# Miniprotein binders against q9usj1, part 28

Target 1, 298 residues: q9usj1
Amino acid sequence: MFSVGKKISFILPIKGVLQKLKDNAQKTVLLDATWYLPTDTKNGKKEYLESRLPGAQYFDIDEAKDHKNPLPHMLPPADEFASYVGKLGIDRNTNVIIYDRKGFFSSPRVFWTFKVFGHEHVFLFPNAFNAWKTEGLELETGEPRTPKPVVYEGAKLNKDLVASFDDIVKVIESPDAAGVHIVDARAHERFLGNVPESRPGLASGHIPTSINIPFTETTAAGITAPKPEEDLEKVFSSHGLTDKSVPIITSCGSGVTASVLFAALKECGFKDVRVYDESWSGYGKRANEDSSLLATGP
Short names: E, the ipSAE of ESMFold2; O, the ipSAE of OpenDDE; V2, 0.75 times the mean of E and O plus 0.25 times the DockQ between their complexes.

## First folded at step 18 (miniprotein)

Design a12 (at its last look DockQ between E and O 0.85; V2 from the best seeds 0.00; counts 0 for: pae E 1.6 > 1.5)
Fold by ESMFold2, look of step 18:
Structure a12 (fold): chain B 298 residues (1-298), chain A 80 residues (1-80)
Amino acid sequence: as target 1 above (298 residues)
Amino acid sequence: DKYVRIRISGVNPELLRKFAEEVIRIAEEWGIKVEIYVENGKIEITLRGLSEDTAEWLIFYLRWLAYELGIKVEIEFRKE
């Protein structure tokens, strides 16, 4: 008598995006979440102002942050998140579809941010510009559209999706009893401790007990999209991640690529996944002052 | 005549070598032609025979890798 629907993925192909854009019953907002590393001369907001998917609004992870915290792009307070997205025309019933121009890099950070504050209707659109072009659809140029601000009700931080430094310490102090996997999304040489950190005062290395899965292992060539689920399963199982019920905490340099792992793990059905928002930018300072917090090598 | 030209430098020759090896690995997998020139602790890599779309994602990936390895990188893309 009962029926079970197919798994509904939060990662949408262009057909799914176009279906949601045509839906008269529920508003959809496209978000451009493009963000570039400091070594890149490009700027995501400048590119957005030149061209975008039609009607897209820009979500700036360096503006929608905790301005009282010196660490990079830490989650904002809930009321400031609500005010920010409300100005973009987003309320609790809005479908939010998030893309970035360089594939599958910064959009998962914004996806995670919406999930953290309890937004149910949030989706990722990988490879958006290529998919749009392939469908014969035009980009929007000129002055961006100005949305009518709305009130966003009920934003509240879900602590089950965020790990603190104290959570990390509990794991490394009692690794057998904790039963938690800490997964580092950084490049392998950085994990090993073979690369001086660009920020002064940070140790080189990794969190003890953590394993390294550079985020690029979870993406298709070109970092344009996540790998298909079956290939993601192989990536995770090759690193010993097979039990979908075991808690996982992802980390990286500042929480951006850790969110790529978050999305990949959730797509594969891992039940308990958190992002360590500080990541190495905060942890590495403490590890520089206390070597018991630091591991190096394989 | 499209090419991507990458100039890298840094104090750690081992990390420069690992970066160059990754570029060579990608080039072999994708059928991209590679020319390498080494002078005074700097490496210049020129990639040819790639589409504009391939070049754009490659530039993005290599900037990320250089950042992760602490390598200074200058990238020129000539679209012709």
Scores: ipSAE 0.628, ipTM 0.840, lowest interface PAE 1.6, mean pLDDT 89
Fold by OpenDDE base, look of step 18:
Structure a12 (fold): chain B 298 residues (1-298), chain A 80 residues (1-80)
Amino acid sequence: as target 1 above (298 residues)
Amino acid sequence: DKYVRIRISGVNPELLRKFAEEVIRIAEEWGIKVEIYVENGKIEITLRGLSEDTAEWLIFYLRWLAYELGIKVEIEFRKE
């Protein structure tokens, strides 16, 4: 009887969340990571203040970033991350369960961020609001609870989870030798270069040799949750991603939806997955100045 | 009647067409009635017979898609 070792998934159903919340042996913090596109009229923080899962704290991806970098959502320095999450009452031993109002859009970015800094006990809770409601549980309204600040120790950036521009260049220069797949999570038309960039100074197109897998191909309808593992396997296989040992770099527009792919790939057991943090917001500028960095079409 | 009305505009007619086609695809897949009007380079799509939850999901996706395509989108959701 081959004991198929129960793969402990970092993606939790509501039952798993409730179990962790009930377990007093370890502190658990729920994080609302709701974020909307800049063009959207909705604001995640505003909605958080209106309603949230009970006891949830807000993680603002627009605040918890490197403010010295003009690019959107670049990783903060380790000490700034530590300070930020410490103020949320999170230490190294805290179970961190991350959700967003959409279901599975911005929460993976925060998940990836915690992993980057070496946090072990971090989880995703897809479709949290609907799941919560379905179980007959109530949301919290009014002023959120101010957590007791704690010290987060040992935050260190894990470079194995973050791809740099230099890493991308290495792949482009030697695609066959590198054996690395670059996966772009943007819409197909963006990938093709058929759409003018809204930001000035950005080229239209994609990273040479990259594969396009719009992040919506990995999510359920409405971006509420990741697709089941079996379906994810089909998606990735259809794009030639079958070997779980092959290094993958994900990219997108600003680093958010690339993290959705990160989470989906990790769920399928891919061992080496990195997020290109600059994504197209950074890369597109470089490609605009150097055409050798730019590809268009399929 | 509950409906979602989507108005899109932009300088590239091909991208507008692609957006509209995607909406139609989804609507057909979900069994939603679709009405399309084209006037003065603007496309208006009205969806009827969808639940509130479905509408909210769709609206978010369409906003993302519009953003990705660089087109302007206006969405009206009538719940009653």
Scores: ipSAE 0.542, ipTM 0.816, lowest interface PAE 0.9, mean pLDDT 93
ESMFold2 (binder alone), look of step 18: mean pLDDT 80; pTM 0.749

Design a13 (at its last look DockQ between E and O 0.69; V2 from the best seeds 0.00; counts 0 for: pae E 1.9 > 1.5)
Fold by ESMFold2, look of step 18:
Structure a13 (fold): chain B 298 residues (1-298), chain A 80 residues (1-80)
Amino acid sequence: as target 1 above (298 residues)
Amino acid sequence: DKYVRIRISGVNPELLRKFAEEVIRIAEEYGIKVEIYVENGKIEITLRGLSEDTAEFLIFYLRWLAYELGIKVEIEFRKE
C-alpha cells in the first residue's frame, strides 16, 4: 500500500491469487462478495451455497451493515465489522482476496469496507470464475467450509476514507476553497436528472459541483474487470482529474459503484479518495426538500 | 447456437435508443453478432456467438443499465 515510490497493485491476476493461497506462512481467505441489483432474478448467497472458489466464505453486504440505518448497505459499526469478519476466520494478519461473480461490481465495496476498518492485506480478484476455469481449476460444491472463528482486533473506522453529508455540504458551499472533486459513478442520464428515481422520495439529479464518471468507464467490456492502469489514467484525465493530490469523494446510488471508482482511483495513485457512503439514497432525500442541494443537467 | 434476446419498451424513445446503442457497442467490443428487430413500438435485439459466462456477465450489465435508464427490459439466454 505505497503512495510515494514503489507501486504495488491490490488487483491480483490468478497467478498472484494462487501464490497467496499456497503461502503456508500467511493465512489467506477468499471472499465471495457477489451482490445483485433488486431487478435481477439471481441471488448471490444462493449461488455461493451451490458453488464457490475452494474455501471461499460469503461476505453479505446486506448483513454486514449498520442495522440501525434505513439506508442500504451503510458501513457497520467497527465492533460489528470485527465480529462479522472474525466469524469468517479473518484476523488482522489474514490476506483477504475478494471476488464477485460479475468481476468488478460489488467486490470493490467489500474491499473499501476492509480498508475503512484498517485491514492492510486486502486484494481484489476480478473475473475470478473465468480465470479459475481457464487455469483448469475446479470450483468447490457441496457444504461450504466452516471456518474457526477468530478475534479481529483493532478495527477502527478511518474517517479519511469516508465522506459524510456534512463533508459534501462543505464542498458545495465553497467549491474553490474546498479544492475537492465530487465524482458520481451513476449512469449519465441519472446524473442529468432525466430518469425518475426508483427509490421513493429522492430527487432526480446530482450533487452540485460534481462530475459524472459512470463506473463502467473504468471497466473492460461492461463490468468484467478494471481497465488497465494506462487506460484508467486516460479516463480520469479526460474528466479533468490530473492532479493526484487533490481530494476526491466518490458517490453513486448506495455506495457500491462509488467503491469501483475508489479502487480505480487508488490503482492510479490518487492519494486522497473517500466514498460518500450514503450516496444518492440519502442525499437525494435532502435534495428533494432543499433545492440548493440539487443540480440537474450537464 | 447460444443467444441472448433482449426486448425493451418504455415511454421515452431516446432512452430506448441509448440502451440499444450501448448493447450494440458492448457486443462489438466482445465480437458478438447483433440482430435488431423493431415491431409494434418495441425493440428486440438478439446477440449470438457468446459463451455462457460472457452471456451471464452481459445480462447482469444490461439489467443494471435498464435499471439506471428506468426502462422495461426482458432478457433471456437460450442455449440452442
Scores: ipSAE 0.569, ipTM 0.820, lowest interface PAE 1.9, mean pLDDT 89
Fold by OpenDDE base, look of step 18:
Structure a13 (fold): chain B 298 residues (1-298), chain A 80 residues (1-80)
Amino acid sequence: as target 1 above (298 residues)
Amino acid sequence: DKYVRIRISGVNPELLRKFAEEVIRIAEEYGIKVEIYVENGKIEITLRGLSEDTAEFLIFYLRWLAYELGIKVEIEFRKE
C-alpha cells in the first residue's frame, strides 16, 4: 500500500484554519487581504474596520508596495516588506493565513508576496466569511486590536518567483528554446486587443506567444475559491499545460489575478511558476512604443 | 421581487453585446429570468428570481467583466 504522502496543501479548509488557531506551538496571524478594483465603490480597509475574522490584521496591497514605482502593486523592497509585516506582529516563524471577502481574488497576491520574500508558513483560506458563518462562528467588529510589533528577519526577494520584463523578452525572442509558457489571466476580449485600455499610453493586445487563461476559469462561481484540483488539472490540460516541470510565467493587468493563477498552478504541482509583476500595466506601455512586443487576436 | 438591474454603456456596441451575452449565458445556467432593454446605445438587463448569494456573486463578476471590457456599468440590487 504505497502511502501517497498527503501533500500538505497551502490552501486550508476551515477545519485546517481552526486547527492552526488552536495550536499554541506556533503563533498564527489571520490576514484580511480584501481589495477591490479601482472602479469599485467598495474599499477593503473600510470593510475590514467594520467586520473581520477575530484577531485578523489587514494587509493593504495598495500600501505594501513600491511607492517609487509608478506601476500599480509592484513588490516593495525586502526591508519595507519586513517592516510592514513586522508591524502586523508577523515574524519568520508565524503561521500566516490569508483571506479576502470575495473568497479568492486578492488573497493570492498577498500569498505570492510572502512566498517571494521566503516566508514558509503561509496559507490561503478561501471563502473565509461564508465558511466562518457556516460553522456558527462570529465576526469581530469595532476597532481592531493593535498587534505587538516584532522584527521580521531574513526577508530576501526570491527571483525564482518573479519574472521581469527582460525575462519576458527572452521568451518572445526564442520561444522554442526557452520552453516557457506565458499565461495571461485577463479576460479574453482584453487579451485579443478588442478593448481600449483605460490607462493612457497602453497598447491593446497581449504578449506574443502567451496563452490566455482567464483567472475565472480556475475559480468557483463567484470567485469564492479555487476549483478542485481535479478540475484545475482539466483546465490546464485543455490549454496544453500538462508537464509540471515546464516553467510558467503568469501575467494580468496589474499582478493581482496573475497571482490567482500562480496559486492554482501551484496547487496542481507545477514546480516553476513566476509572476510577471509589471503585467500589462508595465508591458502595455512598452508595447505601445515597440510594436514587435505586441500581439493581437488569438 | 428580488432583482438585479444592470445598466451598461460604452462607445463600442460589440463590447456591450459581448457583455450582455455573457450575462445571458450565466442567467441561463442558473435558471435566472432575464429581461433586456436597449435604448439609445444603452443596455439595461434585469435579473429576477435569484438568491441574495447569487446576486452578490454576479454583481462582483459583472463589475470585473465590465472593467475588463472597458464599459461603464451601473448595478442596482433590490433585496425585497
Scores: ipSAE 0.640, ipTM 0.853, lowest interface PAE 0.8, mean pLDDT 93
ESMFold2 (binder alone), look of step 18: mean pLDDT 79; pTM 0.738

Design a14 (at its last look DockQ between E and O 0.89; V2 from the best seeds 0.73)
Fold by ESMFold2, look of step 18:
Structure a14 (fold): chain B 298 residues (1-298), chain A 80 residues (1-80)
Amino acid sequence: as target 1 above (298 residues)
Amino acid sequence: DKYVRIRISGVNPELLRKFAEEVIRIAEEYGIKVEIYVENGKIEITLRGLSEDTAEWLIFYLRWLAWELGIKVEIEFRKE
């Protein structure tokens, strides 16, 4: 009988999550990374305080950021990342399993953040609440557990996972020579330039040479989970992304949904994927002041 | 019976129409009854015959879409 080895994924089904939670040899911390758009009536921290997966700690992407940068959600300095996660009981040897209540919306941003600072044992748990219920397990309510702070050592930004504005400029100035695809996770009308940006001073449009893959093309209905890997491969190939060795830079409004594409591309085996952390929030201001940086339309 | 009410407004009628069309497309896919009321440049969409689970993910998706389209949206999920 023929047996094909299963690819090991950073996207864990509930049985993989439960196995890591039972492992006494290696500490596991669940992170609730729930975050909502500013216009949403829901609040992720409030929901976490009401109920959570047992023992989960809350990771706030609006707190764990560069507070000196006016752009939204920018990566924190490495020492501030280390201090933040250390207070959650996470050291470099900790398995970190990240979920959000929508399933696959804000948790990939936190996953990417851990990867950027060199955390190896980081995983995503999509559709977590439904999977928990189906397994017959209860949520935790009442006062969240308070972990004992630990020291997180060795946090260092991995520039191979982050794109800068200069990286973007190199691509648009030499598209054929650069050999890099820029992929925009925003909704199509926003990419086309048909929607005024809500943040002041931003142009409407997209980065020249970029292609648009709205992040919802990579998710199941309700943004609860990524599509199956074979369906993800069809999504990417239909947009011309077939060579898994070609570098890809993902972008969006502020780096959150670009990280959903990051996770989906990595799941499909794309080898060189970076997130443009500034995304449109930074780029769009420059493009408003310099029309050579701006494209509109299909 | 449960319903979801969606009230949208904005300066661009074409974007409001595209939002409403996406709501209708989803409603057709999931067998959801749709009622649309238009008054004074505002659109009110009422969805009936959907489960609580479907309502919750639909509300989240529509808030994201409204954000991306620059549409002001108010969404309520109520039982009758």
Scores: ipSAE 0.713, ipTM 0.873, lowest interface PAE 1.2, mean pLDDT 90
Fold by OpenDDE base, look of step 18:
Structure a14 (fold): chain B 298 residues (1-298), chain A 80 residues (1-80)
Amino acid sequence: as target 1 above (298 residues)
Amino acid sequence: DKYVRIRISGVNPELLRKFAEEVIRIAEEYGIKVEIYVENGKIEITLRGLSEDTAEWLIFYLRWLAWELGIKVEIEFRKE
């Protein structure tokens, strides 16, 4: 009887969340990572202040970033990350369960961020609001609880989870030798270069040799949750991603939906997955100046 | 009657068309009634016969798609 070792998934159903919340042996913090596109009328922080899962703290991806970098959502320095999460009452031993109001849109970015800085006990809770309601549980309203600040120790950026521009260049220069797949999570038309960029100074197109897998192909309808593992395997296989040992770099517009792919790939057992943090917001500028960095079409 | 009304505009008619086609595709998949009006380079799409839950996720998706396509989108959701 081959004991198929229960793969401990970092993606938790509501039962798993409730179990962790009940377990007093380890501190658990729920994080609301709700974020909307800049063009959206909705605001994640505003909604958080209106309602949230009980005891949840808000993680603002627009605040917890490198403010010295003009690019959106670049990783903060390790010390700034530590300071930020420490103020949320999170230390290295804290179970961190991350959700967003949409279900599985912005929460993976925060998940990736915690992994980057070496946090072990971090989880995703897809479709949190609906799951919570279905179980007959109540949301918290009013002023959120101010957590007791703690010291987060040992934050160190894991470079194995972050791809740089230099990493991308290495792949472009030697695609066959590198054996690395670059996966773009943006919409197909954006990938093709058929769409003018809204930001000035950005080229239209994609990274040469990259594969387009719009992140919506990895999510359930409405972006509520990742697709089941079996379905994810089909999606990735259809794009030639079958070997779990092959290094993958994900990219998107600003690093958010690239993290959705990161989470989905990790769920399928891919061992080496990195997020290109600059994504197109950074790369597109470079490509605008150097046409050798730009590809268009399929 | 519950409806979602989508108005899109942009400088590239082809992108507007692609957006509209995607809406139609989804509507057909879910059995949603679609009305399309084209006037002066603007496209208005009205969706009828959809649930509130369907409307909510669809609106979010369409906003993302509009963002990705670089088109302006206005969405009205009438719940009653």
Scores: ipSAE 0.633, ipTM 0.854, lowest interface PAE 0.8, mean pLDDT 94
ESMFold2 (binder alone), look of step 18: mean pLDDT 79; pTM 0.753

Design a15 (at its last look DockQ between E and O 0.86; V2 from the best seeds 0.79)
Fold by ESMFold2, look of step 19:
Order: C-alpha cells, then structure tokens, then sequence
Structure a15 (fold): chain B 298 residues (1-298), chain A 80 residues (1-80)
C-alpha cells in the first residue's frame, strides 16, 4: 500500500521547536501568550518581563484587540493586527511558535488569531517551561530582546474561521438544515444556567442546540498540554462529533477556551471549525433581552 | 509540609458541594490527600502530598472552575 498525504501537526514537541529555532533559512519568533483571569493575582506581562524562553516576545490579548468594542478580547482590525505583530518582528514568512505558562489555555487564542489573519507558519508549544527545563535549557532573564520592526503584508480576516452572532442565529432557526454543531467550552454548571453570570446583563444558560465540552476534557497532565490525538478523538466522539466534515462553531465566555477546542478539533482533522468570538459575553446580553435565544438544562 | 488550602464560599450550597466533589475526584486521580472542613456556610479544602508543579496547575484549574461556578475562592499555597 502507498502512503497518501500525511498529517502535519501544528502542535510541536520541544525537538520540533529547537529545530525551527536553529534553522537559519526561516526566521522563528517565540511568543509568550500567558494570560490570567482577572480574579488571579498573577500578570502575564509581568512574568514575561521577569523570565521567558530565550528571545520570546510577548503577545497581549488585551492589547491586540478591538479597542472600539466593549466586549473582551475581540479580534482587532486586520491593519491593527499587522501593525502589532510587525512591531514584534513578525512578517508573513516568520515561523511563530506560541506558548503560555499554563500550557494549553491562552496560547490557542493567539494561534487562532494568527490563523484568522492568514498567517500560515504558526505553531503551538504546550507545556513549554517544563519541556525546556527537562531538556536542561535555561530561561532568559533580564531585559527582553528588542526586535527590529518589520512590515506585515496582506493581513485579511478569514471569515471561514470566525462565527458571528448572525451565524449562530441561522443555526438556531434551522438546526437540522444548518448541519452545524455549536460546542460550548464552559464548565457544566455554567452551561446549564445554574450559575448567575458575574457580568451584569447576561442571561444564565447556553445557546440552544449547543453541546457542552468543558475545555479541560481536552487537556492532559492537568491543563499543561492537550491530550494525545487518539484520546481527543474519543472525547469528541463521546459527544457525537465523529464526522470530520460537519461544521463546528466553538464558544465559551469570551473566546479564550473556545480556541482551545478549536485547536483540539483541528488537530483531530475537523475541516470546518470556527470560533464565535463574542461568545457568552455578547450572546448572553442578547439572550437576556430575548428569551427565544436562551436554553437551560442538559 | 507543602499544602494547598482552598476556602470557598457562595450563596448556593449545591454549587459549593459540586466544586468540592470535583476536587475530590482530581485528588483521587492523582493520589492527593484531601481534608474537608465546613464552617458557617464556607468550605475549607486542604490538599497534601502533591508536588509544586502539580499544585501550580491545580490552583490555576480550580481558579478557573470557581470563576465558572460563581464561587468566591481564596487559595493559599505553602511551599515548605
């Protein structure tokens, strides 16, 4: 039997990371994407300034956003994305390897952001700090390296990777005809509607027709890395997600953990996966004003 | 000895119980010793026999879960 095209993973082990860093033919930039919930006392940029993988630049999801939108972490305009990453020394030919200190939490959001704007050479490095130390490699401390700014050409939003509220409404209005699965990465009790939302004006519940896969079902070693691909496939199939051609929209509270599901689904070969960028932060306001948009319970 | 101590509170006792049940499930999976005390509608959970690396990811996960469940959480990590 002859081999047919092999899948190439965008999730890199440390050997793959080191090989790209040594390659002089292609520039590689490491991005620290560490982000913490507002209830946490830790600050990702502060930790980055103290120590980082050698040469890493910091990507701040709270800076690289749509500043005209009151919703958290909304995708920036394409020109602002280009300007932001260009200041980090990233052009379209740059290999971008993204990590966070928690391994598989906020780095998938940044990965998705690069994919949305058409950046092909983007990869995830989960469990980065532990893998680095296990290899006997040292972190960089002191003043971060200052990259030379470059021009990022041709950033353009890929609508095939982003779902809008209107896209959600189309699914709700005709779920069988739409043929789309909506997958919610939030914790189960929040999905059920048993938890008052912390932000005022949000309904408690979920998008009608959606299924709940809390993002932690896709992680191994706690939350430091994704599960191996075969275990991810078992997680998805246990929730009825077996046909890789069926479109999927992921959602959560604000689009961060929905991007964890995005990465896990893409790793398993799902062909059409979009993130609902507003997630509950936007949807929940609408559902509070229009109960036909709200479901509760299992 | 190293420990992680988690104090949770909230207006819904059922959500507090479900949070504690999840902590117990994780502790059993990872061989972590759990002590639970209930006082005045608050629950205190003490975790022992875990490495610093395990404590760090567990604290992060439990902060996420508490946020998701609308539970007020205070976490103390003693590294001794």
Amino acid sequence: as target 1 above (298 residues)
Amino acid sequence: DKYVRIRISGVNPELLRKFAEEVIRIAEEYGIKVEIYVENGKIEITLRGLSEDTAEWLIFYLRWLAYEMGIKVEIEFRKE
Scores: ipSAE 0.781, ipTM 0.908, lowest interface PAE 0.8, mean pLDDT 90
Fold by OpenDDE base, look of step 19:
Structure a15 (fold): chain B 298 residues (1-298), chain A 80 residues (1-80)
Amino acid sequence: as target 1 above (298 residues)
Amino acid sequence: DKYVRIRISGVNPELLRKFAEEVIRIAEEYGIKVEIYVENGKIEITLRGLSEDTAEWLIFYLRWLAYEMGIKVEIEFRKE
């Protein structure tokens, strides 16, 4: 009797979060990963300082990045990641539960980041604020708690979760042989190349052979949570993604919403999913210089 | 009355139209009243009869969409 071990979902309902918080056997840290688009007037850190889940620390994706890379939101070096999360009181044995104020927008990026560096005990808490309020629980206000710094040991970048430009090139040069799907999380019009890029030197369009699945197709209204697994499967199936063993690379503008797709795909049991960290911010520059890298239209 | 007022502008009228159509689609799906005004290449959409919760997630989505479509968007949410 092969006990099909109930895949413990890394996506937690409020009940699951509360259980982990009550369990004193393992340290749990809540992370507020609230991030807004640069065009938005709101600021995640500012809002965190105003209110948060009790005991939550702020994870700033604009700080926890490779500052030597001019591209936005590139993964930091392993040692810098370790230093950053260590200061948040997180070690390798810490349960890390990640949320954002919108529900399921920027938190998956942080989730992916932890996975990249080999953290095992990392979870997502969708629609955290609403769930918290619905349960009659109070938010924390005032000055956040300063965590006791700890040493995060053993951070090592897992390349199996990160796609490089070279990985993309391999796919586009041999699409049939590679058997890899590239999925673009950007809006449809952006994917088509109908929208001028705001950044100079970026081409408009998409990676050749890529499939467009706007990340909003995988979320509930308002990006509050991922769709239920059954609905996600329908979404992915409708785009030809039925074989869970086929490698997938997700991409977007800067690597944030690509991580939403990563989380959704993982929830559906896809085994090999990587995020192209450079995404269009990096790829678009290359495509601008080499037209063979650029596709437009559907 | 609570309302969300969306003003969009841009150099591509087709993109503006598509954006507006998306707003209309959502409004219809959720039973939200829609008023649309077009003046001087700008589109103003007013949404009425929606809850605060609906307004908040809708505003966020529309900001993202506008960003993705290269559209300038101004959004006013009147709660009272």
Scores: ipSAE 0.742, ipTM 0.891, lowest interface PAE 0.6, mean pLDDT 94
ESMFold2, look of step 18: ipSAE 0.761; ipTM 0.897
ESMFold2 (binder alone), look of step 18: mean pLDDT 80; pTM 0.752
OpenDDE base, look of step 18: ipSAE 0.710; ipTM 0.880
ESMFold2 (binder alone), look of step 19: mean pLDDT 80; pTM 0.752

Design a16 (at its last look DockQ between E and O 0.75; V2 from the best seeds 0.70)
Fold by ESMFold2, look of step 18:
Structure a16 (fold): chain B 298 residues (1-298), chain A 80 residues (1-80)
Amino acid sequence: as target 1 above (298 residues)
Amino acid sequence: DKYVRIRISGVNPELLRKFAEEVIRIAEEYGIKVEIYVENGKIEITLRGLSEDTAEWLIFYLRWLAYELGIRVEIEFRKE
């Protein structure tokens, strides 16, 4: 396949997934990244244990995290990431194809996590269960397969894909000179400050200078797949994002839906996109203590 | 018959209205029939004529939206 004049796509339709699964020259691992909000009665691991795409392993963002940080699902240390994925049978040369069973929601977070630690062969499979069923393929049930552990070498955090609180402060202190867009994936009413935060001690509002693109603007209704690239470009341009070289930092409540925007922006060819991993869970506490960090309204 | 029933409540009526408007918008997009009942400051929405696949992602999405809007939601899915 020649990529001359085309961007390399990391979003695979089912035919591309099946082709990679058939390829004997390169190991491929399917990852179930299904995750539910804590307020939901469902649990992604429990559903994975009931059924999964054949041979899929489960990636738990609430297990593969920085256990020393009280903020939700913060990136793990590189050596703990390496140990975690190695136990799933993933080495640096493994093709990793990531899905979630209900939408295009949590799989981009796991995709971003692999990208952050330098994993090149990582892909997204949106709308996976519907696509699998439509192709006439069976799910796997019963006892999940146990992979043989491997060594994952060379995991190293790529700072070009992660924004810190200090990075945010630099942008808001000098917005014209910074030339960086901060994009908030939360629902509009939450961005405006019209919704009390469910976690104690968080201010209601948004990061000054940020713009709101609720992640659902980038997905088909119901969050099952990304919009086609042409429609994504219209969404971003309608918010003033037309220069693909402009640095963008995405944020949300805890870094999950910000990663949906990350994937959408990268699909459209934006070159410099970072996720603010703390998102509102960390920023909102600081903004509650320092009103200069808080904006409300449009 | 297959249906999704959604009961919402909360202290801010405007947020309840915005949730209901989003449900109606999705129903229009997918050709889903909508019945809405309001009683004692609570809203009950019944959706009919949807596939199981549509119901499954819709329930997930609506729980996320309820979380984002700070409203209480109870969702019942009857498959038959």
Scores: ipSAE 0.750, ipTM 0.898, lowest interface PAE 0.9, mean pLDDT 90
Fold by OpenDDE base, look of step 18:
Structure a16 (fold): chain B 298 residues (1-298), chain A 80 residues (1-80)
Amino acid sequence: as target 1 above (298 residues)
Amino acid sequence: DKYVRIRISGVNPELLRKFAEEVIRIAEEYGIKVEIYVENGKIEITLRGLSEDTAEWLIFYLRWLAYELGIRVEIEFRKE
């Protein structure tokens, strides 16, 4: 009887969330990571203040970033991350369960961030609001609870989870030797370079040798949750991603939806997945100055 | 009648077309009625016969798509 070791998934159903919340042996913090596109009229923080899962704290990806970098959503320094999450009542031993109002859009970015800094007990709760409602549970309204600040110790950036521009260049220069797949989560037309960039100074196109897998191909309708593992396997296989040992770098526009791919790939057992944090917001500028960095078309 | 009305505009007619085609594709998949009006380089799409839940996720997706395509989108959702 081959004991198929129960793969402990970092993606939790509502039952798993409730179990962790009930377990008093370890502190659990729910994080609302709701974020919307800049073009959207909705605001995640505003909505959080209106309603949230009981006891949830808000993680603002627009605040918890490197403010010295002009690029959007760049990782903060380790000490700033530690300070930020410490104020949310999170220490190294805290179970962190991350959700967003859409379901599975911005929460993976926060998940990746925690992993980058070495947090072990971090989870995703897809489709949290709907799941909560379905179970007949109530949302919290009014002023959120102010957590007791704690000290987060040992935050250290894990470079194995973050790809730099230099890492990308290495792949471009030696695609066959590198054996690394770059996966772009952006829309197909954006990937092709058919769309003018809204930001000045950005080239239109994609990283040479990269594969386009729009992040929506990895999610259920409405971006509520990741597709089932079986379906994810089909998606990745259709793009030639079958070997789980092959290094993968994900990219997108600003680093958010790249993290969706990160989570989906990790769910499928890919061992070496990194997020290119600069994504196109940084890369597109470089490509605009150096055409050798730019590819268009399929 | 519940409806979602989408107005898109942009400088690239081909991208507008791509957006519209995607809306049509989704509508057909979910059995949603589609009305399309084209006037002065603007496209208006009205979706009828969809649930509120469907409308909500569709609106979010379409906003993302519009953003990705660099087109302007205005969306009205009438629930009653």
Scores: ipSAE 0.614, ipTM 0.848, lowest interface PAE 0.8, mean pLDDT 93
ESMFold2 (binder alone), look of step 18: mean pLDDT 81; pTM 0.766

